# Designs tried in a protein design chat: miniprotein binders against Flagellar motor switch protein FliM (fliM). Part 33

Target 1, 374 residues: Flagellar motor switch protein FliM (fliM), of Caulobacter vibrioides (b8gxb5)
Amino acid sequence: MADELDDQAAMAQWASENPPGGGEGVNEFGDFSGGMGGWDDGGGDGASERILNQDEIDSLLGFDLSGDGSDDRTGIRAIINSALVSYERLPMLEIVFDRLVRLMTTSLRNFTSDNVEVSLDNISSIRFGDYLNSIPLPAILAVFRAEELDNYGLLTVDSNLIYSIVDVLLGGRRGTAAMRIEGRPYTTIERVLVQRMIEVVLHDLKSAFEPLHPVSFSLDRLETNPRFAAIARPANAAILVKLRIDMEDRGGRIELLLPYATLEPIRKMLLQQFMGEKFGRDNIWEGHLATELWTTQMEVRAVLDEQQVPLSRVLNMQVGDTLMLNATPDSLVELRAGAIPLTRGRMGRRNHSIAVRAEAPLTPAAKKAVQKLK
Short names: E, the ipSAE of ESMFold2; O, the ipSAE of OpenDDE; V2, 0.75 times the mean of E and O plus 0.25 times the DockQ between their complexes.

## First folded at step 22 (miniprotein)

Design s3 (from h1 with I71A; at its last read DockQ between E and O 0.35; V2 from the best seeds 0.61)
Fold by OpenDDE base, look of step 24:
Structure s3 (fold): chain B 374 residues (1-374), chain A 94 residues (1-94)
Amino acid sequence: as target 1 above (374 residues)
Amino acid sequence: SDEELEEIKQRVSELRDKIEQLKERLEEAGDPELLRKLEEEIWELLLEVWKLWIELLKLEEGDPEELDKLAEELLELEEEIRKLFQEVEQMRRG
């Protein structure tokens, strides 16, 4: 009772001391991890474009571990997860992988001396741990380093592709059919052939990135157990590129996993729109506007209550009058951007600030407003 | 066949000569465009070593000691080529 009155008085005082005027709206997407981390009041004025660390990327992508898996569909996490940074936000990355597919088609044809078709099935975002747990075994996992990015990626070769490559390269030697025993460890020869194929793909990946940024990819090691291919934390967000390789009646899949932290040094370049002749000027402007809209600071209001009162009552309000709201501390607060309701949340305290935990995904009105900007 | 084995031996010898020529050219390499070109030539040599190694693996007939020796020789050439890549990379970072 006494402490709740003091918290309300502190909230009213804070609202009076921080008038909504001149605050440079630092879009601190505050890490909603409920850790009482001390606000280190490091008043460094230098808006140096701080490279996002992986935990900040994961927070921005809604991959933060602090929420129970039921929360993935609710609140800010549902907004973030519904806004899972589709590769569409990295238009240059799509161009890089389209280039990779073309290069690999040529390189793998030369490597196998057979007809090879390479296709891009999908680009998606995934948690690193979820990816490792999703890999169908047996597989070969190549840990590779992006040298200029000082970080790692993962290349996964599925069992079908392994056997296809071995069979294409060695031909119908008596015994290749016997190598297709599910769950048999790969032979040294099979491993070497697959390693060489991976090195071809990594070379093509270098050439694919070259128009954007020089990046060399070196093979660090091959793993057959996903648990030993740990290049990132299980929570860490990564881009997953699914490639398909068809060789007449044979083939399989390659998956490239690039942690967002690996791409962070070149993120600005990846966000650039390809000025290439094929993308009409209009698509450049639409996506630049989309990017600028994402960086645009938006005032978000937390609406505690809305009451219809006579104008006479408003005009007669005096200092010291008590406004009774139909809101309790447990009431859902409506978050609004201008007149558009974004979501609902619970009001609470985070350290010394009032915070609103979003409890619902974006409203249909907000979704429709965002879709009109697409 | 003995002819296929002799062809592999000849191509291995030609690879050695190309590697030595690339070493000499690399010592004289001072510009990034030449280094890029040399890197691509080194890559083509690595692909040729791999091709020869696969061809050697496909041989059904031959003296096992001679086949093993050629396999070792191809592995040595691969190691030499990998060193050339490292040298090019060092020169490019320098």
Scores: ipSAE 0.673, ipTM 0.890, lowest interface PAE 0.8, mean pLDDT 75
Fold by ESMFold2, fold request of step 25:
Structure s3 (fold): chain B 374 residues (1-374), chain A 94 residues (1-94)
Amino acid sequence: as target 1 above (374 residues)
Amino acid sequence: SDEELEEIKQRVSELRDKIEQLKERLEEAGDPELLRKLEEEIWELLLEVWKLWIELLKLEEGDPEELDKLAEELLELEEEIRKLFQEVEQMRRG
């Protein structure tokens, strides 16, 4: 058994690699507007005499003017907009994830010399800050770099998998590993074994991307506190992939988080739906991809009003100024996914929360957008 | 246990030889497909080093001095393999 000095050395190495938050605290504040563009849901085209884009006005006005209007109206838009993140636009990435699952099943069987099955549980979109707040602790967060994309991702390993892997590799007894999650620091050996498993997964991820675009994934650091894994601003959207690792009566979960900003350099390749010659066309693959898209959560905005405003008026806005909305408390609110109008609804209250009751069927534009995904 | 230790020693020696052969092949490689194949071979060597390290940790008997020397040799081999892997990745990018 290793002594306490070896364990303290491993913990000290982690601390020296991950100093207390400095400067990065600014990037962790709730600012969901800011930075330069990534994903764009498009703007109106063909309009004449336009001074300012509708989306730009919404971004500038929504937060600076919140104090002047009715708190009920202002809060509803911010609450609904912040709670949901739209998922779309990257179907080829799901092909990569299916390949990843098959590669990981083979590689982890070899790595552990055990019967391992890897399954894809879920693909979704989430705001980065919400993800970090949702991680059940204890866990290990691996910050990795996508070298050719010049950006980062996260790979999280839950406590059950950490101890399952250590037990399998060192020949431990079944069921005993789960009791070692009570906050004990990892030994040097345990850290090495988990890091090696993570590197196997990152190598498989590289192989999964090869037919689409060569990307190397290198481990940057390991963290146990989510606050030190800030690779994106809290409001930034990311794709979250949940994987299940099964080993008879043990196992656990791995989650892969890829900010949309990380994927931006290859966005057009990821949007292609018919790359059969590079991956090999498979009816099962197309069916699996469609099924995954149907189960994805989508960001919905409740829009109270949209106005055209000269830029000079916006730039000269002061605290205390009033912006008149062309809406009343009884006005119907438009629900949108990005730029696509979904329906209209009436605001109301359910319990202590603001709610919108849909009062119209889905718009033709929304139905048309759904049909294009089939 | 003594047979297991000697088998590990032999596999470590074979790994050393394979690494030297890969270094020579890398100096001669210019073809993208050969570089891809070399990268996979280097990766497989890293996995073998990791397996040997675990097998060494699990030995219950043996001269502690010999065990420590083998563990140090495996760490040296891992460092050499990681450098070779990074070199191949850089060559494939450019």
Scores: ipSAE 0.742, ipTM 0.914, lowest interface PAE 0.8, mean pLDDT 71
ESMFold2, look of step 22: ipSAE 0.736; ipTM 0.911
ESMFold2 (binder alone), look of step 22: mean pLDDT 81; pTM 0.776
OpenDDE base, look of step 22: ipSAE 0.649; ipTM 0.882
ESMFold2, look of step 24: ipSAE 0.714; ipTM 0.902
ESMFold2 (binder alone), look of step 24: mean pLDDT 81; pTM 0.777
ESMFold2, fold request of step 25: ipSAE 0.740, 0.741; ipTM 0.914, 0.912
ESMFold2 (binder alone), fold request of step 25: mean pLDDT 81, 81, 82; pTM 0.780, 0.782, 0.783
OpenDDE base, fold request of step 25: ipSAE 0.648, 0.648, 0.651; ipTM 0.882, 0.883, 0.882
ESMFold2, last read: ipSAE 0.740, 0.718, 0.732; ipTM 0.912, 0.902, 0.909
ESMFold2 (binder alone), last read: mean pLDDT 82, 82, 82; pTM 0.783, 0.785, 0.782
OpenDDE base, last read: ipSAE 0.657, 0.648, 0.651; ipTM 0.885, 0.883, 0.882

Design s4 (from h1 with E40Q E44Q I71E; at its last look DockQ between E and O 0.01; V2 from the best seeds 0.00; counts 0 for: pae E 18.9 > 1.5, placed apart)
Fold by OpenDDE base, look of step 22:
Structure s4 (fold): chain B 374 residues (1-374), chain A 94 residues (1-94)
Amino acid sequence: as target 1 above (374 residues)
Amino acid sequence: SDEELEEIKQRVSELRDKIEQLKERLEEAGDPELLRKLEQEIWQLLLEVWKLWIELLKLEEGDPEELDKLEEELLELEEEIRKLFQEVEQMRRG
């Protein structure tokens, strides 16, 4: 009850700051003629309708090009960078990828002649170079072009899915997991079958975007080495969509990487708030926050107590010495991301885990760090 | 796995006995220093309960009914420990 009110208040405040553009809907709300005086029309410089350049995109996303890239993976900046991978910023992209999942389920079922389940694991943002370095090998990387956007994307097929698709299409029996021959180059037939699957997915991606904007996706090339799949600069921000494909006893993952520069021409359309049912958003945000909190190895520390002790006391500690903490079961635990305090909460249990229930809003330092990235 | 389960059961029983002893000691506790010591012992018991629960969750094999029963017992112990903590906190404010 109380927590639902604060999320609604935050959404209501955000909705008040972004008034919907005046579509001419004729609704006859009456002529309340009250002559409130001439407040001077201080011409608010209209937010420049200019297509953002890459440095402007990276700045808006909090990808500081000047920062040593190691520090951005730790502390509150990593949370904020991961949380700024904004379903909030591109809400129409969720709808596109939900539609993609539905299309792919049907198309891949027809393609394999088997039962296929396709799920959306996560939508995140990542630096392009970090993505390329994170790809588990062996994989197939499909470089594709978004024709109407005049830019590229990347579709990564994991080794599990490659073997699963090859096995299914070649009439492999259930339970014969195609023996992962590590380091074996993919055969011509394996590449052709995977290419056909990728072409199906790219067709479904076209159909998924169609309600928003007509975009055709064409396969440019297949790469097995991430170094040759360089479609953007290492520092460039990209949206990462993680899909799972399950085929009963077999399957794997597809990852779609779309540089923000690729989506920039349609950004205004992607920013449209779909006033759809709330139910889809909360689960995806929980899943996204969970997965980004898990994928960013951001050590969130639950700090029970901190005591300043003289170095002499630390040096004189013996095995068996008891350090008394001023922490109780009801003490507020400070959640920290590196050195930055995030919030305070109580230790407890949630389901099958020890959890910290946040009892306080994000610290002013955390809020200010989030606001600097807006 | 059966040995680990039996060890968890034994440690749960020992925790119950420690909790009952703490209840008796709490009823007799009028000294603020004793209350602080009891508060620390109560906190230690809570950590032991959570540790046992994590150990229980890591068991790959066991009778599901026995696992569920141990999980319920650990939940009851957690609630009892939380009550003891509230009682200490009340006695400390009084």
Scores: ipSAE 0.017, ipTM 0.269, lowest interface PAE 7.2, mean pLDDT 70
Fold by ESMFold2, look of step 22:
Structure s4 (fold): chain B 374 residues (1-374), chain A 94 residues (1-94)
Amino acid sequence: as target 1 above (374 residues)
Amino acid sequence: SDEELEEIKQRVSELRDKIEQLKERLEEAGDPELLRKLEQEIWQLLLEVWKLWIELLKLEEGDPEELDKLEEELLELEEEIRKLFQEVEQMRRG
């Protein structure tokens, strides 16, 4: 059982370091390397343009673009943006996040003492600036550091989950219906409780990565204004993982954002398609594909025999005619999907029906057909 | 409601008294078992402060100046409790 004093001491230490007023947010972990302009809170004007200045684009391409209106330069920027968004999908990352979801379900059940289910909604690629502009507010954004990767990521907690966690931990089910009050800042207590949940999730993220590469994820800071969570240039591509947290009558979403630059040191491991085989588990990618095929209905024919007969014999068949099959009750029957032989089986009885028991592995043709479906 | 606000104000006053009494007991504690017991009581007081804070935030009515003053009192109590934790840590080290 976790030491309650250690958990409460951590919460008290966090509260003392982040007093209710202020909490100036930019630490050493928030230090931004060259080329970026600062975010302005004083206006809603072209923040994305300030982040995408020509010097930043030049550093990505390795050449200097000194203009702003050239057709060639506009075309080059479009090509850069397309390339940054079109990063190759990282198949092993899907395995990591499937593992994360399982770990989080257990850890959040322990954390809340409630029935919690975590689900993976999707993994996608997105430009960092587009993501920051898309976050529904109010929310809590956790900037975290991937220590061994020497870079950062974001963990976003939506408002529904924030209030759900606060309600569960402080007991909001009796006598007073908790109404969410939009527009108010989160209290110090709400932020502390959410921070503890975030630390649980980051620990699970570490555990999810361990089969591939040991990575420690440490919380750098909490932000409520996306402008202060600028861990990458707006044009930089990132992986976005959307997680759904379901409790019985409450819940919300967590989103994990990892810039591709953060993942670059382990890119080769993430590109491997067969990590499950490497770690002695069933190939999780094959498991996902097999699950989709299992839910797809297909017509299967049990072929007793095939014969070529003259067309005249077929057209002249009468009721009562006998067609001799080259098969006995003990003969193996070929199971097919269309023209593709799947396997062979033995006929028998199961209850009131004739059944075929498969007695051979799938044919090479069937295995090839599954691979073509991919 | 006004009744809920008055109840919160009373509980805040009682919390302040409990904290002051705990400060006095902490000055005399040199026994490791007493220090551990006092540390548990300090944590219970912190939980009570947080509970009251949440109850205060759920109030939609009342004088805004009174609500702000009461929130300031809860923040002050939380800071005093933080100092109590620091004193307990110093006493454990010797």
Scores: ipSAE 0.000, ipTM 0.132, lowest interface PAE 18.9, mean pLDDT 66
ESMFold2 (binder alone), look of step 22: mean pLDDT 82; pTM 0.784

Design s5 (from h1 with E44K D68K I71E; at its last look DockQ between E and O 0.01; V2 from the best seeds 0.00; counts 0 for: pae E 19.6 > 1.5, placed apart)
Fold by OpenDDE base, look of step 22:
Structure s5 (fold): chain B 374 residues (1-374), chain A 94 residues (1-94)
Amino acid sequence: as target 1 above (374 residues)
Amino acid sequence: SDEELEEIKQRVSELRDKIEQLKERLEEAGDPELLRKLEEEIWKLLLEVWKLWIELLKLEEGDPEELKKLEEELLELEEEIRKLFQEVEQMRRG
């Protein structure tokens, strides 16, 4: 009873600081009084974490639902409506996305085999409908499900990033203008490569949330038309995370859209200013320094075979000569960073690339070398 | 696109036939020099599988189910080729 009054008082205080403009719109929101049966477990005063409904979220964010007026999309009202989306600062969400940027930097560098820098441009709040209307086309929109939250999010990949990723993965040379064929539908390959990138990002998003709350993100579908990516109502508030991905002379943007309703089950955790040992600034900095150390580009060479041959044999090599290596497809390839043997692995395919599966732990020399970089 | 897909299917079928012919030739192989030649041919088949895989990836259009089947078939061919290398290596050690 007292704590329900305090949550209502906090909502009422926040609503009093942002008075809704007095439009008398009769909201016929039907009374969905779904009787959740009282579990009468008679234990102590654990403040039941009441999950806010959408109308409570919208009220908390100053979204007047009465604005069905088509006129609110243009001019000063669009600016006012964008400004009226008071971003409830979720300090833990900033930490999650800072962690995501670090994870993505490593994962996308591994994915592209190129130098990738990932940066967080902005975290903002936006209406879902305004977001969908703001997406520059062509783009790929990934609808994903947050499994433990039983709700959806949207990941948007811009055209620049699509072409950059496709060009890098297909062995496009630096300085070749990304084949921006404006207005061409994305090819099956472009879609598949972008899907794999999205799967990597969603995996990193899972790992970013893991210290806060275990959330798995699954790709539901890819859309090229924002109208088919409708995961929320146009009026619903969402958090928009703008990421930039730079690959030297290439790159683009990823935007993550999380409806407030998707985050609502973990809202109280997101409002925490300090998660102790798990997200402590020092662990963030150690994690950052570790990630920057992990992002230190080392040229790793896969050495299939090394043969000592007489110089005379090398000098007598002709075009068309076959060098038989003492290596089979099942031979252990030695991974080396410069002269340091890192590990051994088997050659194989991973997705669309020749890969080496590490079969042995890092050599003691490699461990000691990596420790000297710390 | 459909012609390219059909060309890939045909080349995949030709690769299967070449792999089966190599299996038969491998069962009869007792000469180290023949084993070396067979190993060179097996490497060429592996490179052709990887080439077809890259070509399949580059297809702009196609039935997603057919593309997936061809992907699975190319994976199966890669596994068969790996077995042929293991057989050659066993025969070379024997």
Scores: ipSAE 0.018, ipTM 0.251, lowest interface PAE 7.6, mean pLDDT 70
Fold by ESMFold2, look of step 22:
Structure s5 (fold): chain B 374 residues (1-374), chain A 94 residues (1-94)
Amino acid sequence: as target 1 above (374 residues)
Amino acid sequence: SDEELEEIKQRVSELRDKIEQLKERLEEAGDPELLRKLEEEIWKLLLEVWKLWIELLKLEEGDPEELKKLEEELLELEEEIRKLFQEVEQMRRG
């Protein structure tokens, strides 16, 4: 009952902080991230026209470093995290949800004994309050807990899917007299069927996250009024995942909402493939020394091959002599700064110049050199 | 239809008995593996309730008072089964 009073206070604050601001603001952010994001796709180097300049990079790094240890860091961090996610893809989430779709296809086929296909429609960012206001009713909202993350998420099942599942499991045809869509409360049978399906989905979600980080997802409660599904403040940003469930003549949608606060403990893991490294102890962008090294220019050399040759052969070398290299035009070349190997890359052409595309993360020697400068 | 109605009434009575037996077994259960087996059994009973509901809706002819009484009894059984699911879930958490 004390928890109920806290929920009422949170709802009152949510309502007061959810002015008639346009849903376009957050939807425009989400659409922009979904449509304009991405550094690599389709294998083309020039397919993405998003190139960060030095000022944008310094601003992002400066905010991360400047916020360290400040009392206002939580508020500034929330704003920066919201903006950062809008302009960065979370490649590990794409992998997780691709796995989820495949797992759900199998699990829902078993659950329904029907030909089911699950597909991923969209991943976007949205404000929590805008999402709750956008849900077409009637619907079932499942509040679930991510146990190891000690926070909550939301699964929304649309009306078409609710009745499609009821029809499939009970052997009826769509549009039977036992079904009504006129905004009536769902029957106990309908709720239990949907709850069982949700439990299957949450189990699949656990399996989809397992390569990244073990997270157990447990159903906390079902709601039909979005006001009682307030798991975050209205201004808080969240990831919205739209899934389509197709059956032969029926189907519907499931939407998974994960507030960024819920994902915060594993946020660096979610960015891992974008940065090319696991986030362990090796953070290239932390510290003032790393920032200053990044803003200075250094000579980078592309080494095709390195051979040990007798001194007499070097002394006898003349113009026109040929030296065979142990490399082909498709061989990876080593990029170096002085004696320190940085990474390896593939030769190619960009515009009218020869270019090397980095194909590996920074070497341990390069990481150790950055650590020494700290 | 009167013979079909009597068969439905018999199955509803059998379902009530099975639910009462499950309540007793659940009160004695403390093993997570036994709880999973009981949950599966509860699920099968719920599917039987839903099948009976559909069969009752297909009956167009019959005594309206008997049909209404059976609908009310099926709703009561459904509510009891829902409470059994919630009890199993509580035992899983602890």
Scores: ipSAE 0.000, ipTM 0.160, lowest interface PAE 19.6, mean pLDDT 66
ESMFold2 (binder alone), look of step 22: mean pLDDT 81; pTM 0.779

Design s6 (from h1 with D68Q E72Q K83E Q90E; at its last look DockQ between E and O 0.01; V2 from the best seeds 0.00; counts 0 for: pae O 9.4 > 1.5, placed apart)
Fold by ESMFold2, look of step 22:
Structure s6 (fold): chain B 374 residues (1-374), chain A 94 residues (1-94)
Amino acid sequence: as target 1 above (374 residues)
Amino acid sequence: SDEELEEIKQRVSELRDKIEQLKERLEEAGDPELLRKLEEEIWELLLEVWKLWIELLKLEEGDPEELQKLIQELLELEEEIRELFQEVEEMRRG
């Protein structure tokens, strides 16, 4: 019973990597609306699962109040570990794919000389076999290799996007593309143009992963029959990323599929980095910490000075009384979020607003506080 | 159209020169930041080769012998650029 957490962790890892094919799991498409892990079915919106507020975190820590012993601690630790692992994977992958869509918007605008917008529709878990059976044909499936991870992934390009890319590159920005008859093999030219677009996307995917871990993605082959794109066993779990490509009067969809096995080396590296932040001290920003702070809004106070004064003097304060602060215009002010000191900085002005330029790295207490938000 | 073909020929010649200059810089490079910069320059050359190939494809008229020669030269440039790209990526891993 003392190893209840170890058994639960083994089941969670097994379920996240290899969902049971003989039994339907919570990570099957149709019952899911959340991120990686796939065992949670939180209804129609996974955003609340990915972004835990402080009340939810406190509730998890407070489970012990309902218990009566060490068994309660085992259950609470399992819940906390599951939420932390899921939250870590989800936020980091969301950051990567948010970066990917921004990079793709720029790169595809350059590639096509057209006004292109790329957006992320969702990230979900799916069984590999179910995905292959779900692909509307005709389509182009690109098998690619993640070189440093020694494993594969898929990019699927739908028919509308294939014809949109061919039309934009060969015919310019026409109001309508010529309708292609489905079912015929793509021409050599059409395959080359789509391959080049795919290579642009893979180059952007490399750039999107660079801040977390350098991974090179190379195109292995193009397929039009999903049976030849079997890069994993049908029961294996994968992450499915749906991207929408919007052009002036055309567009389509790209889907990126990454088996959990492909992500496993990155997951272990991310867990090591997480533990370092939780128990270590840094004097500089880490890239992923800075990214998380930019997406989280917090009230920050700039403290000019603190002084100890008798209560009687405070109670007798009148309008016009002077309280001398031990600070100069060039003194460093302390930035705080509540009681947590964040950093120090110099006061200044940006346009018509008061601003503080940070001059020191985040304090260890601030770094710990950010870890609780993940 | 004939002016467009001559412009493509000039840009192909310029690409050949740029590739040769990059080969020399790659032989001298060992610094990770220089390798990253070279990788981006090589990628940009690949994109230009692709654009030239598309421009050539859109020509409706032209001397068939010249068109075939240019197509072959662009294919050779692309292969050479891909070899350089692979070399830079392998050196960055090492």
Scores: ipSAE 0.558, ipTM 0.860, lowest interface PAE 1.3, mean pLDDT 70
Fold by OpenDDE base, look of step 22:
Structure s6 (fold): chain B 374 residues (1-374), chain A 94 residues (1-94)
Amino acid sequence: as target 1 above (374 residues)
Amino acid sequence: SDEELEEIKQRVSELRDKIEQLKERLEEAGDPELLRKLEEEIWELLLEVWKLWIELLKLEEGDPEELQKLIQELLELEEEIRELFQEVEEMRRG
């Protein structure tokens, strides 16, 4: 209770100190020169951190590509898959989308000449195929390209918002519920007006991402059938941003879908800003580790303890013999991929699984060795 | 699947009872040898929680609400088990 009030106060204070005024305010990003002790600068060549491929991303997010996607919808695997699709709260994306909401509020107000309220309902992770199957029809799906990321996203406009925007822009009076003619194709004028709204939102999305990375969003096409909006594989992970747009007595929803592959080029930027706070590190590394652990055919072993036991003792072990490990729940577990020590961590939980909280990043040698085992 | 889920629920309940009994025994534990024995029993409880996790993870079918409750209960049990380990370690340092 007390701690939730402090985070809201801190956010409110930061919002008050950074007014959008054009002053040359030196962003004193405080030099957190925290003296990490001199690990010897073994001049190993800068292994260009390879952008993860889709199978590596799907791997990293717990999307087993090999699972026939029918059985994973039931039981605990569905819950765990839904929880492994835990939105790694990329709190930088939360900041980006909070900025988007503010921008859209202003832009859509100007676009409609009416009072518009835009809110962020949720940010979640979802499988691309499950998202496409979840879209309430009729809808307009805008396929857009993130130019600098060389990949696509999806912007879905619900039927309520389509009718609301068309009604507002055509001078519909309050209380004329635009007759939802279910199953009619959108008229050319409806499509054009919605396209203009989408272009406004994509412009605001560009402006929202600008503090993180310059990304231009261009509209590729409008689709009314989710099957033709296939920008990713059904198994591919995506971030789903649910926005609500209220215009007094009318409104609707916009959903933004960004495949993780689309965000992969900027993933480090999304991750690095959270390396400062203990909470952000743990969620990301636990995410990345838990899922690399599950989906790499690399048997990653959490080695709780290693005891050298005489062969005679091993051969004399009977069913029911208790091996006392010199480990506690707080003991450092060594994560190994085969014979390669990856990192050390504390055994713990992440969501609904036993996890090892890595206390140290993967050694460069371990990263390189793991990449050679793939 | 429903029978397996009910078996897991029963074993979770038995674990709760064992944890409470261990808490009571730990409060009375002044002997280092008793503390060592209690720590072994706490480890057995943790291993049983982890087995129940693995069994729960193998369930292909089940009510999502019941599964979520069992998940939460297993989460609470492991937290209580961690507290018991901390208490043993505090009692060893004392």
Scores: ipSAE 0.008, ipTM 0.233, lowest interface PAE 9.4, mean pLDDT 70
ESMFold2 (binder alone), look of step 22: mean pLDDT 81; pTM 0.780

